Miniprotein binders against 8-oxo-dGDP phosphatase NUDT18 (nudt18). Designs and how they scored, part 4

Target 1, 325 residues: 8-oxo-dGDP phosphatase NUDT18 (nudt18), of Danio rerio (Zebrafish) (Brachydanio rerio) (q568q0)
Amino acid sequence: MDSQSSILEENLEKILRGEGLEFDSVAEQVDPVTLRKNVCYIVGAVIFNSKEEVLMVQEAKRECYGRWYLPAGRMEECESILEALQREVREEAGIDCQPITLLLVQEQGPRWVRFIFLAEETGGSLKTTAEADDESLQAHWWDRKSPLPLRAHDILSLIDAGLKYRRNPWFPVTQPVDFPCHVVCQRLFLTFISSRADADDRLWLLMSNNNTSHHPRLPIVVSFRTYISKAVSKLIEDCMPSSYISVHIRGILGVQHNGRIPGKTDGICFNTLVLLENTEEGAEIGSPPSLETDCYRWQEVTNQGLKAKIIERIKDGSVLPFQSL

## First folded at step 18 (miniprotein; from z2 with K29R)

Design w8
Fold by OpenDDE base, last read:
Structure w8 (fold): chain B 325 residues (1-325), chain A 81 residues (1-81)
Amino acid sequence: as target 1 above (325 residues)
Amino acid sequence: SEKVRITIIVEGSPEEIREFLKRVEEIARGLPLWVVVIREGNRVWIEIRGDPEEVKKLAEEILRIARELGLKVEVEIEVEK
């Protein structure tokens, strides 16, 4: 195997495990984002006790005073996503927690990204009304059946997702990994599958032909003001401007965030699994769509084990859900 | 020549989206337009780029399909000079 192919396969395996890769200098021409200035990240926790009661907090904010929600808040400067989660759960609920997995990432572009975790209690004590502050009044273990005035009903689907995951994890444990990023971007794991009659499926990945690196890299698309999910459009326009192209964002393979240096490392890199749908009914499309640029190329994945693993992830939907709101 | 970009944003159930996209493909395939469909969960972005009259025509047809299916639709228009 060419040393380059081996490195690529190793990197793909890392991404598939939810690990990170160093963010390449390709985005150095883009100004860094700054937390609470042009990006905002929110963390939220779904935490169950031994009775399958969910940890709820009562809102102290005037707009939703006395309503109940999940422990959730905005990330602060110089903290990781996990540190933010643990802080918010402690501040709002008095509970110490550890994350089990990311359950869902929600977004409205870089200015509003919410990370929902399934987490477990490790200690602490429920916040009481005697400890009420401007963030929360008190915390409660909710049986999900008794009447509780909710702030919003969107938490019900999150709670259900948490219960579902606990019963049957449908994707690998996915935690944010400590890698600095200066922008909000996606590293695209963009796949094309060619199904042949009476043959094994062929798999291609779209790769960046960066003139600066001899190593094939996954494309990176930066998000500014639009939905993060929409950012793939630019890549498709650059590569395939003359074609009808349908892509399906399957979900997130991993999340890279450091947060250590305000205004420099406040970005996030999402390793995103995307399927370019083969929409030609009945044509044995033996190859991916032709590219109209040399900046990118299709790379066939010939490693059978790796190919099978990628196809399985696509078919099973065994990826962290990503939702644009 | 001035190019126009229209983005149609559709929300619906997976089944509704599938039917919608099938009908969109039938009308959009083979046109001399750039058309990109981005599907994420219950949301779809359709971006159309090309000549203003052709883009408008396709967009109107897509919007008709969305209305017939009772889908929530938003439209964004960008004029590229």
Scores: ipSAE 0.749, ipTM 0.919, lowest interface PAE 0.5, mean pLDDT 91
Fold by ESMFold2, last read:
Structure w8 (fold): chain B 325 residues (1-325), chain A 81 residues (1-81)
Amino acid sequence: as target 1 above (325 residues)
Amino acid sequence: SEKVRITIIVEGSPEEIREFLKRVEEIARGLPLWVVVIREGNRVWIEIRGDPEEVKKLAEEILRIARELGLKVEVEIEVEK
């Protein structure tokens, strides 16, 4: 195995394990994003006690005063995503916590990105009404059956996802990785699977041709003032601008963020698993679509172990969900 | 040449989305247009770029299918010079 192939395979394995990869340069240089200026990140926690009751906080804000929600809040400057989670849970509920895994990443167009964690209590004591302040009025463990006036019902599916994951995890533990990034972007694991009834599957991965590197790199698409998920179309337009193309975003293999230098490291890189769907009506397609540029190439994944891992993640949907609202 | 770009966004159940995508491919394949379909769970973006008359015709058909299936629909339009 030559050095270029072994580097690629190691990098792919790191991404599959959720370890990420130090942020690559982007072809188009755009201004760094800045927290609270043009990006807003929200953290939220799903925490259960031994009776499978969920940690809830009573809102102090005027517009939802007295209603209940998951511990949640905005990330502040110079924080990692995990630090923001731990701070918000402590401030709103009085509880110390440790993350178990991301359960879901959500986006509301260009307005905000929300990171929902399954986490566990490691200390502290529930906030009482005597400790009420502008952060929250109090915190309780909710049995998920008793009537409780909720701020919004979106959290019910989040709580259910947490219960399901505790009982039967369907994707590997995924936590944010401490790698700086100056933009909101996706590193794309864009795949094509050649599936025929009389042969083993073949797997192809779209790679960029980088003038400054000895090894191929996964494409990166930057999001600016648009849905992160929609930005996949920019890559498709770059390499297949005259075609009908259908892709299925399966979810995220990992999340990379650092946050240490305001205005310079406030970005996030998502390692996104994408499947290029068969576009022929009733046809069997044995090779990926042709590319209309030499800036990219299809790389067949011939390492059988690696191929099997990637195909399994795609077919089982064994990835951290990403949801656009 | 003058071109237009339209983005159609739909949401629905898994079964509705699968039927929607099948029908969209049937009408969009082979047209003189750039068409990208992006599925994320139960949300789909369809980006169409090309001649305004052809884009309008395809968009109207896609919207008809979405409404027939009871999908939630949003549309964004951009004119490119």
Scores: ipSAE 0.807, ipTM 0.923, lowest interface PAE 0.5, mean pLDDT 88
Fold by ESMFold2, last read:
Structure w8 (fold): chain B 325 residues (1-325), chain A 81 residues (1-81)
Amino acid sequence: as target 1 above (325 residues)
Amino acid sequence: SEKVRITIIVEGSPEEIREFLKRVEEIARGLPLWVVVIREGNRVWIEIRGDPEEVKKLAEEILRIARELGLKVEVEIEVEK
């Protein structure tokens, strides 16, 4: 009967499943970002064969000539993140692939974002030295033990994450979803959990009260030049400017991107899970901090199934990792 | 009166970060300052805004704790009106 609360709950469930939401709010006077002008997106692939050997490519670039790395490269105009992944793996390794899940998103602000995928081989043939070109010299399956001159050692933890996920996934399959966005931003799933010794936990979400939507919406923070993760502080200052506030970014629930119209849809929206930590005295309090503006409100999640899902994701850390470098 | 903003960025092991955050909370709570602590994995941003003398005092204590724990540290300072 209550159509607004039903819509909110449906939207929250979509975000939790990694399906995203249409990005329908447009902040006027915020210029769209443009690929290779003020944003740069990189894709990388972790692919194993049946012997758990990992796909590696030998670099052709002069800076790292002859050294080995995961298949990886920059996203190009007019392509989705998944199209960029498939193109880079085919160009560098000769292999066709399909994504299984994102494993990690890394960032140094909007000018450098890297998407690491676990993917599976679906066709093609390993590139040989006879096929060497500007993209790569060759590709091999690496047993992860034999000495191999690596371009950089950062990939070792990425390969390990891929093996662990294959054997025992610890967060739901998460793939980029096809929704256009004109800025690099975060939709914040900002949570507060009250814990009292004699009662069940209660859960609140911070919601925005802007008038661009017919129902309450999760807040959005835009990132310009600094780390994407740090942009959360601007929201905290806007609604709690007189307080000591501690937050823990748990990870991301989803990634939204389209890329079809250069200079218009080159942005990305991350759906970010954030926990507002209780104060030392707040270990006994049952309510979130007071807000110093009416642009936002705390919304209690009273649907028990939904509450349990969100709390479990927070406490288990069952989310796609988001790493500032 | 004039206000300043300082951002302190630290990195360390999970154990070092846990101890750092406990000690920062102990010294920062209740001060007449805006303080936001953002943890993301093994990286922490601490933003402090307020009266220059109070901001300086707290920042110096936080840096001392970071040094004691062997954390990697960066600092940014901004003067606001």
Scores: ipSAE 0.797, ipTM 0.920, lowest interface PAE 0.5, mean pLDDT 87
Fold by OpenDDE base, last read:
Structure w8 (fold): chain B 325 residues (1-325), chain A 81 residues (1-81)
Amino acid sequence: as target 1 above (325 residues)
Amino acid sequence: SEKVRITIIVEGSPEEIREFLKRVEEIARGLPLWVVVIREGNRVWIEIRGDPEEVKKLAEEILRIARELGLKVEVEIEVEK
């Protein structure tokens, strides 16, 4: 096996486990993002007790005073996403927690990202009205049945997702990993599957050829004021500008964030799984669409075990959900 | 030649989205236009790029389908110089 193929397979296995890869210097010419200046990250927690009651906090803010929400807040400088989550839950609810997994990532372009976690209580005590401050009035374990004046109804779907995951984890545990990024970007796993009635499924990945390194790398698209859909669109435009292309963003395989150096490492790299749908009933169903550039190539995944894992993740949707708002 | 880019964003139920995507494929496939359909959950982004008249025609047909299916629709138009 060519040493290059082995390295690629190892890197793919890392990404599939929610691990990170070093950020490629391809974006060095792009101005870094800075937390609280030009990007905002929010963390939120879905926490259940032994009775399947959900941890809720009562808002102290004037605009939503006395309404209830999940423990959630803005990340501060020099903290990881996990540290931010634990801090916000402690400050707003008085509860110590451990993150179990990311449940959902939401975006409003590269400037606003929200990370929702499933977490578990490890200690602390519920914040009472005697401890009320500018962040929250009190915390409560909500039975999800009794009337509670909610700040927003979007939390109901998050709670349901948390319950569903606890009962049946439908994707691998996905936690942010400590890798420095200076921009918000997408490392795209653009996949193509060829299914033939009489043959095993074939799998291709789109790879970048522009690397100064002789090693094939996954395409990285820097998010410039655009949703993830626009990052995918740009990649397709660069590769297949004359074609009808249908793709499905399946979700996130991993999140890379460091956050230690303000204005230098405040960026995020999303490892994003995308399926290019085979829309051609009649053409050579056996090969991915032709590329109109030498900057990219299709790489077939020949390792049967790795191929099967990737195809399973695609078909089952066993990836961290991503939502553009 | 002045190119136009139209982005159509639709939202609906999984069943409505499936039917929408099927109908869009039927009309958009084989046209001399760049068409990208991006599905994300209950949302679909369709980006069309090409000659202004052809782009407009396809966009109008897609919008008609979306209206017939009762989908929520947003449209963005960008003129490339």
Scores: ipSAE 0.726, ipTM 0.912, lowest interface PAE 0.5, mean pLDDT 89

Design w8
Fold by OpenDDE base, fold request of step 24:
Structure w8 (fold): chain B 325 residues (1-325), chain A 81 residues (1-81)
Amino acid sequence: as target 1 above (325 residues)
Amino acid sequence: SEKVRITIIVEGSPEEIREFLKRVEEIARGLPLWVVVIREGNRVWIEIRGDPEEVKKLAEEILRIARELGLKVEVEIEVEK
């Protein structure tokens, strides 16, 4: 194997394991985001006790006073996503927790990204009404059956997702990894699968041809004001402007964030698994769409083990769910 | 020539979205328009770019399909000068 192919395969395997890759200088020309200025990240926890009761907090905010929600809040400067989660659960519920996995990422563009975790209690004590403050009035273990005035009903689906995952994890444990990013972006694991009736599936990855890098890299798309999920459209327009293209965002393979330097490393890199379908009549059955730019190329994955892993993740949907709201 | 970009955002159940996308493919395939469909869970973005008349026509047909299926729809229009 050419040394370049081996490095690529190793990097792809890292991404598939939810590990990070160093953010390439390709986005250096883009202004960094700043937490609480032009980006906002929220963390939330689904925590169950031994009785499958869910940790709930009673809202102190005037707009939803006395209603119940999951422990959730906004990230602050100089904290990781996990530190933010642990802080908010402690502040709102009095509970110490450890994350099990990301359950769901929700977004409305970079200005509103919510990370929902399944977590477990490791200590602390439930916040009581005697400890009521501006963060919360109290915390309670909710049996999910007794009447409780909810702030919003969206938490019911999150709780259900947590229960389902705890019973049968349908994707690998996915935790944020400590890698700096200055923008909100996606590293696109953009795949094309050619299925022939009498042949093994062929798998292609879209790669960036950067003049500065001796190694093929996965494309990076930066999100500004639009939905993060929509950001792939510009890449498709640049590569395939004449085609009917359908892309399916399958989910997230990994999340890269460190948050250490306000206004410099407040970004997030999502390693996103995408399936591209070409519906053009007359394309050779089983070839990826033709590219109208030299900035990108299709790379066939010939390693059978790696190919099988990628195809399995696509077919099973065994990736962190991503939801645009 | 002025180009128009229309984005149609559709939300629905997985079954509704599947039927919707099938019908959209049938009408959008082979048109001299740039069409990108971005599916994420229960949400779909369809971006159409090209001649204003042709873009409008396709957008209207897609909107008709979405309405027939009872899907929630939003539309964004951008005029490229």
Scores: ipSAE 0.775, ipTM 0.925, lowest interface PAE 0.4, mean pLDDT 91
Fold by OpenDDE base, fold request of step 24:
Structure w8 (fold): chain B 325 residues (1-325), chain A 81 residues (1-81)
Amino acid sequence: as target 1 above (325 residues)
Amino acid sequence: SEKVRITIIVEGSPEEIREFLKRVEEIARGLPLWVVVIREGNRVWIEIRGDPEEVKKLAEEILRIARELGLKVEVEIEVEK
């Protein structure tokens, strides 16, 4: 095996496991983001007790005073996503928790990214009204049946997602991994599948041809002010400007975040699984779209085991849900 | 020549989105326009770039399809100078 192909396969396997890769220097020319200045990250927890009651907090904020929500808040400087989750659950509910998995990521661009976790209680005690502050009044284990004045009904779908995952995990456990990133970006696991009636499916990945690296790299797209999901359009414009292109964002394979240095490592790298469909009239049935630049290339995945894993993840949708709101 | 970019954002059920995208493909394929469809869950972004008259025509047809299917639609227009 060519040493380059082996390294690529190893890196793809890492990404598929939800592991991180070092961020490539491609974005060095882009100004770093700064938490609470030009990016904002929110964490939220779906926590069940042994009775399948969900941990709820009563809001102290004037706009929603006395309404109930999930433990959730904004990330602060110098903390990881997990540290933020644990802090917010402790501050709002008095509960110590550990994450089981990310349940979903929601976004409205880099200025609003919400990480929802399924987590479990590890200790603490429910916050009481005697401990009320400006963040929360109290915490309660909600049976999901009794009337409760909710802040918003969006939590019901989050709770349902948590219950569904506990019953049948439909994607691998996915947690943020500690890798520094200075921008909000996606490492695109952009796939093309050719299905032939009488042959095994062929799989291609779009690769970046960066002259600075001897190793094939997955493309990185940076998000600025638009939806993170929309950022793939720039890459398509750069490499396939003449084509009708349809892409389906399947979900997230991994989340990379460090957050230790304010204004330098406040970025996030999403390893995003994308399926590209091309229906160009006259393209050879079974080849990926032609590229109009040498900056990118299609790489066929010939490793049968790796190919099968990738195709399975795409078909089953066994990835962390990503939702633009 | 002045180029226009129109982004159409559509939300709907998976079934509605599938039907919508099928119809969009039928009308958008083979046009001398750059068209990108980005699907994420129940949301679709369609970006159209090209000459103003052609972009407008395609956008109007896409919007018609979305209305016929009862989909929620938002439109963004950018003029590239």
Scores: ipSAE 0.780, ipTM 0.927, lowest interface PAE 0.4, mean pLDDT 91
Fold by ESMFold2, look of step 19:
Structure w8 (fold): chain B 325 residues (1-325), chain A 81 residues (1-81)
Amino acid sequence: as target 1 above (325 residues)
Amino acid sequence: SEKVRITIIVEGSPEEIREFLKRVEEIARGLPLWVVVIREGNRVWIEIRGDPEEVKKLAEEILRIARELGLKVEVEIEVEK
């Protein structure tokens, strides 16, 4: 209703559409992350031809020489995530590609984050053994049936995810958006849905009370060395330190990264959808848990259209998967 | 008083995780401990913080449940100031 409520609703809509929000600051005094020092990002591609054969590359690395894998590699300085994807597919497979969507993001903390894309061939020619180099020995389309010595079997589920998405997408097309970030962090869509009584569900969203900004903000949690998904526990400890709390990370609504200034914009912001679970099954709970600090507040989402969109994403799980390994 | 933090990480099938979470809630609710349970797909983090004796007791019960259900388990322990 007022101007700050309208700004919040507009910002929530942008995040839901995958457009992101400009990342301006973190309340803590935290040093920027630096690519190859304390973060490492990997891109990988699932690309099918018209026969639903998947693009595979034969590894040139000593430890896996001659084994086959998806096109994949580390992001380099001054690259966007999409630029890294296109470069790696070109270098390893000889193929030009256009990303269709992220399929999932995998992570073992900030030093290992892997972005798996579904992508489409747009040009180039398969790398032959005559073109073998340090990047790869060759590339082939694999029918997914014939025996092939794989570097690792983890890619089988990635290929399957790509096939399923092509046939029946279960979340909106999601690609990284171009907003710089100096840390690895999550902007939290931390939600509570009231227990059903004899009325429509109500939706609450955790908001920061930020003295350094005059616009409404979603909470941000920074990750340093441990699993990125685990960092939500720091926020829960800050606002509910004496409680039993159960949350379900549903996935991410978007990924924000720029990468243009080494040592300044090497971070990533994930817009993470989190459901605070009811603490007692079957009980009617009409309000979210009490907060034990004034640094945060619960904000009810009263705009019916916006509420419906958020609840649908939560209940259907229609979000980009975020997977800790 | 000295506090400890234990993080228990489990992974399993959706059905195994559902049963695990139900049993963990039954034994952890209302204890004089901070407990957060974080589910992400088929992986769960349980972070427990508090008095060393109470944390150890709860952690042992959670680990017993995880082993009974055949879950993959990892434990991290941290002593706090």
Scores: ipSAE 0.816, ipTM 0.927, lowest interface PAE 0.4, mean pLDDT 88
Fold by OpenDDE base, look of step 19:
Structure w8 (fold): chain B 325 residues (1-325), chain A 81 residues (1-81)
Amino acid sequence: as target 1 above (325 residues)
Amino acid sequence: SEKVRITIIVEGSPEEIREFLKRVEEIARGLPLWVVVIREGNRVWIEIRGDPEEVKKLAEEILRIARELGLKVEVEIEVEK
């Protein structure tokens, strides 16, 4: 095997396991994001006790005073996503927790990203009204049946996702990994599959031809003002001459975040699994769409084991859900 | 020549989205327009770029399909100078 092919396969295997890769320089000079200045990250926890009651907190904020929500808050400077989660659960609920997995990532462009975790209680005590502050009034284990004035009904789907995952984890445990990034971006695991009736499926990955590194890299797309999910459109516009392209964002393979240096490492890199479908009439049945630029190329995945893993993840949807709001 | 970009955002059930996408493909394929369909779960972005009249025509047809299916729709229009 060419040394380059082996490195690529290793990197793809890392990404598939939810591990990180070092963030390569973005081709465009993009200004770094700064937490609480131009980006806001929120963490939230779905925590169940032994009775499948969910940890709820009563809001102290004027706009939703006395309504109930999941433990959730804004990340602070110099925190990891996990540190922020544990802090917010402690501050709002009095509970110590351990994250099990990311359940859902939600976004409204790069300026607002919410990380929802399934977590478990490890200690502490429920915050009481005697401990009420500006963050929360009290915490309660909710049976999900009794009437509770909710801040928002979106938590019901999050709770259901937590219950579903506990019963049958449909994707691998996914935790944020410590890799610095200065922007909010996606590393695209962009796949094309050719299914032939009489042959094994062929799989291609879109690769960036970076002039500075002899190693093939997955494309990185930076989101500026649009939904993170929509940022792939620019890549397609830049490289694909096809009049009609269909892209299916399957979900997230991994989340890279460091957060240690304000305004330098506040970015997030999402390793995103994407399936591209091309329906061009007259394209050779089973080839990926032609590219108009040398900046990118299709790389066929010939390793049968790796190919099978990727196709399985696509077909099963065994990836962390990503939702644009 | 002035180009227009229209983004149509659609939300619905998986079944509704599947039917919607099928009908969009039937009308959008083969047109002299750049069309990208981005699907994320039950949300779809359709981005159309090209001549203003052709873009408008396709957008109107897509919107008609979305309305017929009872889908939630948002539209963004950007004029490129």
Scores: ipSAE 0.812, ipTM 0.933, lowest interface PAE 0.4, mean pLDDT 91

